VHH binders against q9xw16. Designs and how they scored, part 176

Target 1, 132 residues: q9xw16
Amino acid sequence: MSGWNAYIDTMTAAAPSIKRCAIVGAADGSVWARTEADNVFKASEEELKTFVALFNDVTQVPAKGADIEGVHYVVPRTEESLIFGKKENTGFFAVKTKSAVLIAVYEGPNEVAAQVRKAVESMQTYLNNAGY
Below, E stands for the ipSAE of ESMFold2; O stands for the ipSAE of OpenDDE; V2 stands for 0.75 times the mean of E and O plus 0.25 times the DockQ between their complexes.

## First folded at step 15 (VHH)

Design wc13 (framework vhh_gocatamig_d2; at its last look DockQ between E and O 0.91; V2 from the best seeds 0.82)
Fold by OpenDDE, look of step 16:
Structure wc13 (fold): chain B 132 residues (1-132), chain A 120 residues (1-120)
Amino acid sequence: as target 1 above (132 residues)
Amino acid sequence: EVQLVESGGGLVQPGGSLTLSCAASGFTFDDYALAWYRQAPGKKRELVAGIGSGGDPVYMDSVKGRFTISRDNAKNSVYLQMNSLRAEDTAVYYCAAPKEPPEGYGFDYWGQGTLVTVSS
């Protein structure tokens, strides 16, 4: 888990608007790493299990939305390996790698979302290339 | 070309009601969530309400219980029923839609907006 924390730090450093972040197993939602201390990622195991399962059929997610940390987000649209949502001045980006799902919850105006997506997709690419 | 055309704005007294409408075109309406944003003078644009393609609503806390977002997929339209309006609801209200893949970071297209003024 300690090794995966470095990737959390990399994403949060790349996008300061990220408030909480987690790396979880794509198969079962098990937490590999997450932000802690002042910005604890608080999604439950059951919630994460449900969340990662959304990637089995992303086409249905815009109809139903997505829940993270007990918060329900509207999902404008999806891509095969990308789910993002919005609520008030918050949102999330979640990307799927070969074996993991990276989740970043952010806060700020719409313009910050671009940087968040870039951060998580950059990590997605890195991990995919590394075999994860 | 994506088109979002808002209507229904106007002047209303506190406690009054107003219904905004948005006619959308230029994208596969039924596949996407839609949203209403608002921007008050000197403030950032904020997400007021969103509605999933299946009709699931999301609201900002300050409008819960007062505003209702709905959609009519047959008409490619989204609506915002605003009740119990307050002075702080005064803003330009925008209909919003996402860009189609692979672009977009949320709700990326905006209409020209419709002004809602709540004043006694």
Scores: ipSAE 0.919, ipTM 0.961, lowest interface PAE 0.4, mean pLDDT 96
Fold by ESMFold2, look of step 16:
Structure wc13 (fold): chain B 132 residues (1-132), chain A 120 residues (1-120)
Amino acid sequence: as target 1 above (132 residues)
Amino acid sequence: EVQLVESGGGLVQPGGSLTLSCAASGFTFDDYALAWYRQAPGKKRELVAGIGSGGDPVYMDSVKGRFTISRDNAKNSVYLQMNSLRAEDTAVYYCAAPKEPPEGYGFDYWGQGTLVTVSS
């Protein structure tokens, strides 16, 4: 087990509406840590490789949306290091750090989405400051 | 001021069709995805369909194959063609758009809605 599991716990504790999350390598989508057991983050390595490559040009993402865990999401808009998407009653927030992409999948309305965004962006800041 | 104005709702029998329209203003329409939400009595608002800035659609599972979302950037409009309507489609339907960066968490602006009633 890597020491990255503590960061998974921190994000899920900060926003209980997060159902699954992962920390993956920004270059190749390799899984550094993820939620496990009954809440396993199920994205394949091939899906994650495609997903992290979206950060190579975030301005193109709203045109086609994004796929995570076999679910296709509409992406309303992006920011330089942030992609978020919606499908039905679920959504995701993903942020890029120097070395990683943090992905959180949640359920609930926009009101809980604010907590999810804050949780992943707080971790983004922490990891960037730590050199990751 | 963002404005989203829905129209086209009404009463229809099961199996019928309606076309909803949304006229949008006050933001950069071409850059963003747009969406239709609905809210049935006593239920939470749910995302029915979204359409990417390039026209790529996303649908909730129960409407896929029956509903078609489209957009006309020249008219700043988004549409929802609803076919094979069922009683469970009865709801107020809302057009929705995101806030400008860095604000917002999804589709954060909604119109006043248009009522769709599917009843025998």
Scores: ipSAE 0.648, ipTM 0.863, lowest interface PAE 1.3, mean pLDDT 91
Fold by ESMFold2-Fast, scan of step 15:
Structure wc13 (fold): chain B 132 residues (1-132), chain A 120 residues (1-120)
Amino acid sequence: as target 1 above (132 residues)
Amino acid sequence: EVQLVESGGGLVQPGGSLTLSCAASGFTFDDYALAWYRQAPGKKRELVAGIGSGGDPVYMDSVKGRFTISRDNAKNSVYLQMNSLRAEDTAVYYCAAPKEPPEGYGFDYWGQGTLVTVSS
């Protein structure tokens, strides 16, 4: 489990505006790794199970939004393996790989969001190539 | 080409009301969420309210209970009803829409904006 924390560190180093993030199982939302201490990703297991199930039909998500860490986000649109949301000055990107879902919560404007999306998608590509 | 055209801004006294309207075109309006942003002098642009494609609203905390976002898919329009306006609500208000895949980071297309001034 702790080996997965190296990927968390890689993402947060690549995009400093990521405030919290996690890598969770795509089937059940089980946490493989997450930010801790002052940057703890605090979504419950029940919330994460609900969240990863959104990838079963992403077309439904813009109608209802998504909940992460007890915060309800508007979801502007989705892609087959991408859900992103916005609320006030915060946002998230969530991407699905073969076996995992990567979730990154950030603060900042769209220029900052571009860097966060790039970091998350780079890790998505890496994990897919590694068979995850 | 995506177009967003705002209207309804103006000068109003504290406690007053305004309704902002946005006419949108050039994208799949019915399938996307839409939003209102604002920018006050010397401040960053901030998301005031968003509305899901199914009508689910999301508000910033300081406007919740005072502002109501709505949409009319038949008219390709989104609205912001602003009640109990405060001096702090003075800003240029922007209607916003997402970019088409594969680009996008949130609400990436914005209109020209409409000025709301709350003063006595």
Scores: ipSAE 0.751, ipTM 0.889, lowest interface PAE 0.9, mean pLDDT 89
ESMFold2 (binder alone), look of step 16: mean pLDDT 79; pTM 0.791

Design wc14 (framework vhh_gocatamig_d2)
Fold by ESMFold2-Fast, scan of step 15:
Structure wc14 (fold): chain B 132 residues (1-132), chain A 120 residues (1-120)
Amino acid sequence: as target 1 above (132 residues)
Amino acid sequence: EVQLVESGGGLVQPGGSLTLSCAASGFTFDDYALAWYRQAPGKKRELVAGIGSGGDKVYMDSVKGRFTISRDNAKNSVYLQMNSLRAEDTAVYYCAAPKEPPEGYGFDYWGQGTLVTVSS
């Protein structure tokens, strides 16, 4: 909602390797905030609705992969509130809070991925503590 | 603990074929996706192909239609069938697997690699 763009800015400042990211509603995939302009996060709301539904049973996701911005990613494994994927030099981390899903798309090796995961999980903790 | 052992690399002429094999041990093979990466001389390591626990597949755009990834859960093995090989496919090929929770950032365990050289 209002002011959610500040959290996007916080995540991209913490991990500059994030190319695009979004905060969406966990129930319906509705966009609360996303990167814009040259870094616009392009996923449709229908794609995001499908994506957030993956958190209803994360154990099934490595079998099927995940789609973000029209790109299909292999999902190596999941954790209770975390899905991550890989394709070529691109990857993503997605984490679920009480009412939101945070999605960050990045490019680079595992060292870059570590920074991105840390930034997304820090925001996940903050939002959960804030009641979101 | 986790072991990934690659085989099948070698010297082949342009247009030729090779099958790479990876034997995996020390983790729950059936529940994880597995991948093949490569690193060409002077380049960074890149994901060539990945296969999910249910057989879902992804490919690097330049190998799509030429390479096929497959897995055999009974043998704890993953394969990369490479057809119509080109000079630019010359690289060390690595089998890769994810770390178990709570750590991991993608495919974090690597084999020792197998060299593929495509030349006349």
Scores: ipSAE 0.747, ipTM 0.885, lowest interface PAE 1.0, mean pLDDT 90

Design wc15 (framework vhh_gocatamig_d2)
Fold by ESMFold2-Fast, scan of step 15:
Structure wc15 (fold): chain B 132 residues (1-132), chain A 120 residues (1-120)
Amino acid sequence: as target 1 above (132 residues)
Amino acid sequence: EVQLVESGGGLVQPGGSLTLSCAASGFTFDDYALAWYRQAPGKKRELVAGMGSGGDTVYMDSVKGRFTISRDNAKNSVYLQMNSLRAEDTAVYYCAAPKEPPEGYGFDYWGQGTLVTVSS
């Protein structure tokens, strides 16, 4: 709903290089909030269901990569609650909280990626502390 | 600790082919994706091709169908077969690997690079 849109706004304000992002349910990939209009996050619910299931065993993800918005990314490595991927000049960071997955798609080099990772990890910490 | 050593660059005419090789050491080769980046004079480094630990691949759109990334886990090596080379492929090519957790944002280690010049 509209309450969750405030968290999207906070992340995009913290890292302007985020092109599109979403907050989805960890259990089913249902969209709680996403960027809209010119920055609409376009992933289907079927794709998101598949994507959030990757967090059940992140160690397998670098073998197969990940798909977001119909784009296939190579996944260099993972951490327990973090998946990130690369494709040309684009990338994503996805972090899992207690009940949500935050996904941010960005454009730019590793210098830009650092800012995006910081923004999503800050939100991950906030939501975990809030019980989400 | 992580070492990446590229070889195979050189001068080639448009339409020619080269195979780049990268020997890797100092990290868990089998568990990580590996990549090839390139940097042309005056430009930023860009991801050309990446390969996951299980053989998953990504390619820059302009090289898709012309370049093929492969790996040999027994030799800790990754390769880039470059066919139908174009003048715009001229760049220093870098083998790249991720930093170990908790550091890093992608492919953060680079080798010394190998120069590919496509000219006629």
Scores: ipSAE 0.740, ipTM 0.879, lowest interface PAE 1.0, mean pLDDT 89

Design wc16 (framework vhh_gocatamig_d2; at its last look DockQ between E and O 0.91; V2 from the best seeds 0.84)
Fold by ESMFold2-Fast, scan of step 15:
Structure wc16 (fold): chain B 132 residues (1-132), chain A 120 residues (1-120)
Amino acid sequence: as target 1 above (132 residues)
Amino acid sequence: EVQLVESGGGLVQPGGSLTLSCAASGFTFDDYALAWYRQAPGKKRELVAGVGSGGDTVYMDSVKGRFTISRDNAKNSVYLQMNSLRAEDTAVYYCAAPKEPPEGYGFDYWGQGTLVTVSS
């Protein structure tokens, strides 16, 4: 089992409204860890490769949106190492570290989204400080 | 300061059409996605449609094929064309925009809303 699953558990404990999440390689979208079983993160390797490449130029993303788990999201705007999207009552936050991309899919209003963003950014800071 | 002003709501019969308009100011309109939300009596506010800075669109499943979102960057305006209206489309409709960095969680600014009533 991957030791990286401990970081998945940390994020979901901090924000229980996260429905599914993953930690993937920034260079190729390879899965390091993801939620499984009843809340399995279902993105394909090819979709993840396409997704992580969005971080090469985040300014283009609001024009095209983003796809995660076969779902198309509108992207309201981006920040240097942050992409977030919305569709109906669902959303995601994705952040880039030195060598990883963290993706969290959630359901709920903006108050829920705030908790999810905080959890993902806390882990981003931790992994950057750990050299990842 | 972001300002969003909706118009175009009203009473319409089932099967009818309405066009909602939103005039936006106080931010760089061309760089951001814009959206329409609605809130029906006794229900939570929900995202109906979104349009990206390049015209990319997203729709909630129950309105896909009936509603069309569009934008006009020269006029700083967003539109929602609603066709084949149903009683369940009755709601207050809100135009929405994101907050500027570094804060925000989606579409965080909403206008005052415009009421759409679908009834015979």
Scores: ipSAE 0.768, ipTM 0.892, lowest interface PAE 0.8, mean pLDDT 90
Fold by OpenDDE, look of step 16:
Structure wc16 (fold): chain B 132 residues (1-132), chain A 120 residues (1-120)
Amino acid sequence: as target 1 above (132 residues)
Amino acid sequence: EVQLVESGGGLVQPGGSLTLSCAASGFTFDDYALAWYRQAPGKKRELVAGVGSGGDTVYMDSVKGRFTISRDNAKNSVYLQMNSLRAEDTAVYYCAAPKEPPEGYGFDYWGQGTLVTVSS
């Protein structure tokens, strides 16, 4: 599709526990790239629009949780540009860049989450430095 | 120092009920979600239930309708009401809290756990 798919591949390669991943516009939740084939990221445009808006006030997110792909996650805590959630043996990390939100949904025990966070934050840093 | 102290575990027959309690300290309790995990012998620790700071809840599928997580911010406590207990619910149950920023990737603090044994 676009050069953004390469960044999806980079994140999924860096953290094998990532099952689905997406890069979306921070302003409107428009999908720039996402995992496809057997691991299609299935969040709707309306859901993503709502999700990226969470970054306008991350302090409220732990109170309400977050929804991705129709799944509700409990959000332990947040940071200015970081939202993460948990459900059963799954979770997500979402980081905000200058113009994008990177979302990675993963599956596994808690210990795998560290690698997922590292993967998305590394990409966050890269994209920020690149002006995105 | 973050401290999580669980209580309420014990031996119960199938179909029985237990209520677990967790007293938390050492962090801004009201700002964070809390969770209960469990670990059965030979299995990985798994998230049983989570409760957001505003009261939203998440459950693993196998406990939906049977378990209820709740919190009392005035007491810095989180609870797990367990009904219709099954043998497969046997595990050490842990209260869990996140690390404060910037560290952490989920629920990173754990109590010492409380043993729940469901057996006839």
Scores: ipSAE 0.917, ipTM 0.958, lowest interface PAE 0.4, mean pLDDT 96
Fold by ESMFold2, look of step 16:
Parts: structure tokens; C-alpha cells; sequence
Structure wc16 (fold): chain B 132 residues (1-132), chain A 120 residues (1-120)
């Protein structure tokens, strides 16, 4: 496998409704891997740095919402390692591991949202167990 | 038990206005975002507007500038002011709330809905 890109492939295979996703550093938002080609994950360095900092106090996030790829989402609620948001027919799930934040952007109803959450949380567990 | 009770729907002419209300109970209202969804005949349910726990708002593009979502935490209520109504706004409108942690995927609890009909 060529490093972190294999994990991107694993998540998108597990939840085909994921349109774009990325693995970024939890401290600085640096991109370790992301979807490429026709479905490139297009978030700026500045946006990602701001986004991962939301995990410093997730309880503040439902008040303000969150931005990913220039889209503002309402955040219904959070958990210590989970932020998710909704906008129209789209949404995202983001989970934090020891060293990284996994971000997946999807389209669709609750049925696909459940699949997306499962995919990112499965990878969260795997990376945490591996020390990341 | 979580309850979301919508009211304020009715028949209105194109260009008219309505205010929808939702009374919420059975959860800690102040902690969560709330939302209005709608479902038109033959269409899937869609998110119309959301309001964050601190008043942040999100709207679907077709209603931005015409609809305003708001909340009153003291009354455990959320509102949707609908102005400049169009035939395409005809739908059942639902108030929605998230499930308590650790479960849920978005806005997981729904009211019974209130019908809005825009017709001449």
C-alpha cells in the first residue's frame, strides 16, 4: 500500500456515498491523504487548521457551526472525538484519533449517513489501535 | 419522551406569508441545533433551515432571503418565518432535533408535521 492513501480507499469503499474525504493532522490540519482526481477534497490549509482546532473544545461547535470546502454546515451536536454537520442534502462526519482527524463529506439521507459514520469510526478505531 | 409539535400550517396565496412554530420537550433544548425539513408530494424530505445552539443559521439556497429560522430557548421553541411563498414551497414541514449522544446521524427526531399549501 502507498501509505495513507490506502486508508482513503478503505473508507470510500466501505461507504460509497462518501463524495470526498481526507486524513489530516490533528495539530495543524496538514493533509496526510485525500481523495484525488475528479473528486478531490478541496479545503485550504487555513480552513483545515481552523477546522481541526474545533476539537480543542467540541462543546462550542453547535453554537457556531463548521466550515469545510467553503461550505457552512449546521452542527446538530458533538461528542469528544466527533463533529458532524448538515447542509441541504449534504453533510460531513469528522472524527479525531490520537494524531489525526478523518473527514468524510457525503450526500444522502440518514441511511447513507449511518454508513458514513460507521466507516469513519471504524478507521478511527483502527488508527487509534495502531498508535495514531 | 422527546416531543416536537408543529403548528401554523395552512393554505396561502402565492406571495403570502406564514409563521411555523415548534414546541419541543423531553430533551435539553439549549444544547442542540434544531431544524425544519419539508417533504413535497413525490419528493424526498429535505433540510430547509437549521439553527445552532447559539443562533447560527443555515438555509437551503432556494429559501435563503425568504425564510428565517429562529429559536427561543426560554420557550423551548423554534420558528420558521416564511415570506414570498411560492407554489414550490407546498409541502409538509417537520421540526427536527438530534438524538442524544452517543447515537444519531444528524436530525433524528421528527414532529408530526404541519401542511403548507401555496395555491391560488
Amino acid sequence: as target 1 above (132 residues)
Amino acid sequence: EVQLVESGGGLVQPGGSLTLSCAASGFTFDDYALAWYRQAPGKKRELVAGVGSGGDTVYMDSVKGRFTISRDNAKNSVYLQMNSLRAEDTAVYYCAAPKEPPEGYGFDYWGQGTLVTVSS
Scores: ipSAE 0.711, ipTM 0.886, lowest interface PAE 1.1, mean pLDDT 91
ESMFold2 (binder alone), look of step 16: mean pLDDT 79; pTM 0.787

Design wc17 (framework vhh_gocatamig_d2; at its last look DockQ between E and O 0.93; V2 from the best seeds 0.82)
Fold by ESMFold2-Fast, scan of step 15:
Structure wc17 (fold): chain B 132 residues (1-132), chain A 120 residues (1-120)
Amino acid sequence: as target 1 above (132 residues)
Amino acid sequence: EVQLVESGGGLVQPGGSLTLSCAASGFTFDDYGLAWYRQAPGKKRELVAGIGSGGDTVYMDSVKGRFTISRDNAKNSVYLQMNSLRAEDTAVYYCAAPKEPPEGYGFDYWGQGTLVTVSS
């Protein structure tokens, strides 16, 4: 359906521990691409609209946490274009580019999280360099 | 430089209560979320409870309603109030904090741990 699905495939190949991920519009949370089938990313458009708005002021996010796929995560801290959260053995990384937000949900310890963050940040750099 | 010191562990019978305390230093405490993890013998470390900078909380499903995480920014301290303790809660409990930017993957710094044993 879209060329954006190739970027989903690239991220999941780079970090196989990603359980589900999506690329959404930074302005409105519209889904450009997401994992499908057994790994379908289940967030609603309304939840994603709320989520991408968090990047308008990331400093407020650790106070309130974040919701993805109906799951509430504690957010330990943020960076200018990065939000990450934790719940039990599950976590996420979300990064903002010029036009998109990339969201990756994973399961596993901090060693797994390190690989996921690297994959998401590599894609962030690529998309920014491509003008997105 | 980051230091996390836990206390309050001990032996308690099933149905009992304990309060764990964590004293933190070496970072800007008020700006960061903090967490309690636990590790039972032969098991992986699990996030038990987390608290954000503004008091937002998250809990492991099996402890929800029994455990309460709280923070006192004036004392640079995090607490875990544990009620209705079960044998399955037996573990070493760790206070945890994130690494400062630009690195980090969650709660990356750990204290030394405090042992909680729930047994008759």
Scores: ipSAE 0.777, ipTM 0.897, lowest interface PAE 0.9, mean pLDDT 90
Fold by OpenDDE, look of step 16:
Structure wc17 (fold): chain B 132 residues (1-132), chain A 120 residues (1-120)
Amino acid sequence: as target 1 above (132 residues)
Amino acid sequence: EVQLVESGGGLVQPGGSLTLSCAASGFTFDDYGLAWYRQAPGKKRELVAGIGSGGDTVYMDSVKGRFTISRDNAKNSVYLQMNSLRAEDTAVYYCAAPKEPPEGYGFDYWGQGTLVTVSS
């Protein structure tokens, strides 16, 4: 277990609605850590490469949506370092740090999304301050 | 001030059709995704359909092939065409929009809703 797995555990502990989570390289989508066992994050390397590239121009993402783990999400809006999407009772938050993208897929009513966002943004802040 | 005003709800028999409309104002409509939610008695509010600013769509599985979400940016409106309605589609339907940055975690603004009752 790499040191990055601890950050996965921190995010999932902070937001119980997170079902799957991953930390990937911002440059190429390489997986640094991800949830495993019963909650395996299943995005392919090719998909992640495409996904992290969305942060090159987030303004276009709401027009086209985003795909994670073969699932298409509608993206209500974006921010410079934040992409989030919705489908049914699921959604995701993805935040970009200096060198990584944190992705959290969650399940629940809209009200749980606030906690998920807080969890990933907290980690984003922590990693940014740490130089990652 | 963001406003979402739904219309088009009513009583319909199973197998019938309805078209819901939502007039939106108070935000940059063309840049944002929109959605329809519904809430049945005793159940949580659920995302029925969403449409991105570019027209991409998502649906809950139970309405795929029956419901169609669309938008008209010139009218700042979003629509939900509901065909082959079922009793389980009975709910209050809400139009939804996101908050503008930096706030928001999805669809954060809601209309007052329009009641759809499917009953024989």
Scores: ipSAE 0.898, ipTM 0.948, lowest interface PAE 0.5, mean pLDDT 95
Fold by ESMFold2, look of step 16:
Structure wc17 (fold): chain B 132 residues (1-132), chain A 120 residues (1-120)
Amino acid sequence: as target 1 above (132 residues)
Amino acid sequence: EVQLVESGGGLVQPGGSLTLSCAASGFTFDDYGLAWYRQAPGKKRELVAGIGSGGDTVYMDSVKGRFTISRDNAKNSVYLQMNSLRAEDTAVYYCAAPKEPPEGYGFDYWGQGTLVTVSS
């Protein structure tokens, strides 16, 4: 709450197409910060625990896809610390840091997706360098 | 070189059916999700259906129940079965695949497309 909301604000400012996002603990999916008010990120504790566990073996994720906020996404491929998914005109990017997972849900075409990926990966790098 | 070659498009009356095929080469087909996109004149390209490497699927809402995406890893092929076609399904249909790491952000590579025209 104290400092973590600033990182939410930084990501949403860097990529305005982000509709909702969150920073959650990598071990258990506990919410450290999220978009609130009219853009509330509404994933359950159980869903987030399941989601962050996908990073334990990213090679299995493209085979089954991923769920966030009750929406199923196809995952085209993964990278060691990156999962992204697509459904219709929406998608998500999730990146893992040493201690956290950053999740951003967006709407828009591929040009928008590139902006979102850049925003979350920039924050990933910043948090990793800061020890998180 | 990645190559995606679509086929099976054509002219069909409303209510008709078509099967689109996509032959893929130049990447590790079995490891990746694949998709069909479409683009009507003057509109942006939209994701019609996607299929994961293990066979899970997503569909845009307007085609759910009418279209079926499938894949055949032995043939490096992905298919779109299109039933109950409507005029609004008229578009160029593209097979799509992700780019190799470290770049890409979805289904980033498209073929040349196959035209589907649904009209009376």
Scores: ipSAE 0.661, ipTM 0.867, lowest interface PAE 1.4, mean pLDDT 90
ESMFold2 (binder alone), look of step 16: mean pLDDT 79; pTM 0.785

Design wc18 (framework vhh_gocatamig_d2)
Fold by ESMFold2-Fast, scan of step 15:
Structure wc18 (fold): chain B 132 residues (1-132), chain A 120 residues (1-120)
Amino acid sequence: as target 1 above (132 residues)
Amino acid sequence: EVQLVESGGGLVQPGGSLTLSCAASGFTFDDYSLAWYRQAPGKKRELVAGIGSGGDTVYMDSVKGRFTISRDNAKNSVYLQMNSLRAEDTAVYYCAAPKEPPEGYGFDYWGQGTLVTVSS
């Protein structure tokens, strides 16, 4: 049990279209908090380690895509601290802070994606300001 | 200014094939992933296929094995080869590209669309 679950709750309250999300360590992909029960975020340790390593050079990610929870996403483009992907009606936003990577998987069109991006970027700013 | 121009749509019988083409201009084509979306009457738009800058692909489950997305960077073009077409594939097909940073949420620029009708 950790206080990090409060940040998961904050993001899902801000963007109800988030289906699953997690906060993981930027260095190793270790899970600090994730959605549980009916909305459990099911990425393996090896997948998360591979995923967070993408932030070492985000410019290579659109060439190869990204895998989350065993699902392969096309990555339209990246920014220094942002990777986002698309697959059918689903997508994800992942943002890097000083010590963490926040991953939110959602369902819905671009209007929904805008709300999700705003929620994860707000949390990114908050955690960076808190020293994480 | 980003411009995407689709062509190749038409009427085809179930089991037939079509190739859609998209000519792109006004952005650095080689750096971005590109996608094909479709929208049937009364339905939401959906991502059919996507292709990364290095050729990585993603497909909607119902078209996997039937559709092939490809790109030609020298011609600033992306293609969708559609085989074994079904009535449910009837839709307007849109070529799509991402917005430049810092804006955007996925594939946010669309072309004018090209109509694909699958009927007997």
Scores: ipSAE 0.725, ipTM 0.875, lowest interface PAE 1.1, mean pLDDT 89

Design wc19 (framework vhh_gocatamig_d2)
Fold by ESMFold2-Fast, scan of step 15:
Structure wc19 (fold): chain B 132 residues (1-132), chain A 120 residues (1-120)
Amino acid sequence: as target 1 above (132 residues)
Amino acid sequence: EVQLVESGGGLVQPGGSLTLSCAASGFTFDDFALAWYRQAPGKKRELVAGIGSGGDTVYMDSVKGRFTISRDNAKNSVYLQMNSLRAEDTAVYYCAAPKEPPEGYGFDYWGQGTLVTVSS
């Protein structure tokens, strides 16, 4: 059990609309913590390695989209340390810190997406300030 | 400011086909993904199809194989070709685009919509 699980719990408490989330290493996509049991984050090692590499040049991502948990998402646009995607009534937000990438998958309309984005950006700020 | 203008809606019989068009302006069209949403009476709006700046596509499962989204960057336009239409496809169809940074949550701008009725 890692201490990183406390940060997963903090994000899901702040935005209950998060269905699944994870904190992974920015360099290799290794999982530091993720939601488990009924809300297990289901990404392969290869998929996560590919996903974190997208942050090397986020401007290319809207052309190709992104894959998370075997689901392909259209990426409307990106920001310097932020990738977000949409598919049907689901979406994700992923943000990069110094050492980590936070990924949150949610279900719901733009009002729900706004809450999820706020939660992951708050954690991004916290981890950056903590040196991660 | 972002403007989206839809056209091509109408009445079609089950099994028929229809092409929707969307003309977009007020943003860097070539760099952004675009989408089609729909809303049927008494239901929530749902993402029908999306297309990335490089032509990457996503579809809702119930329209996959029947609908095709495409874009023409020279004309700043996005299209939805709808084949094998069903009564359940009856809805107002909206063209959608992302909001400019620093905020945005997906496809945040929607046009006025165009009505598609699949009946008699």
Scores: ipSAE 0.734, ipTM 0.876, lowest interface PAE 1.1, mean pLDDT 89

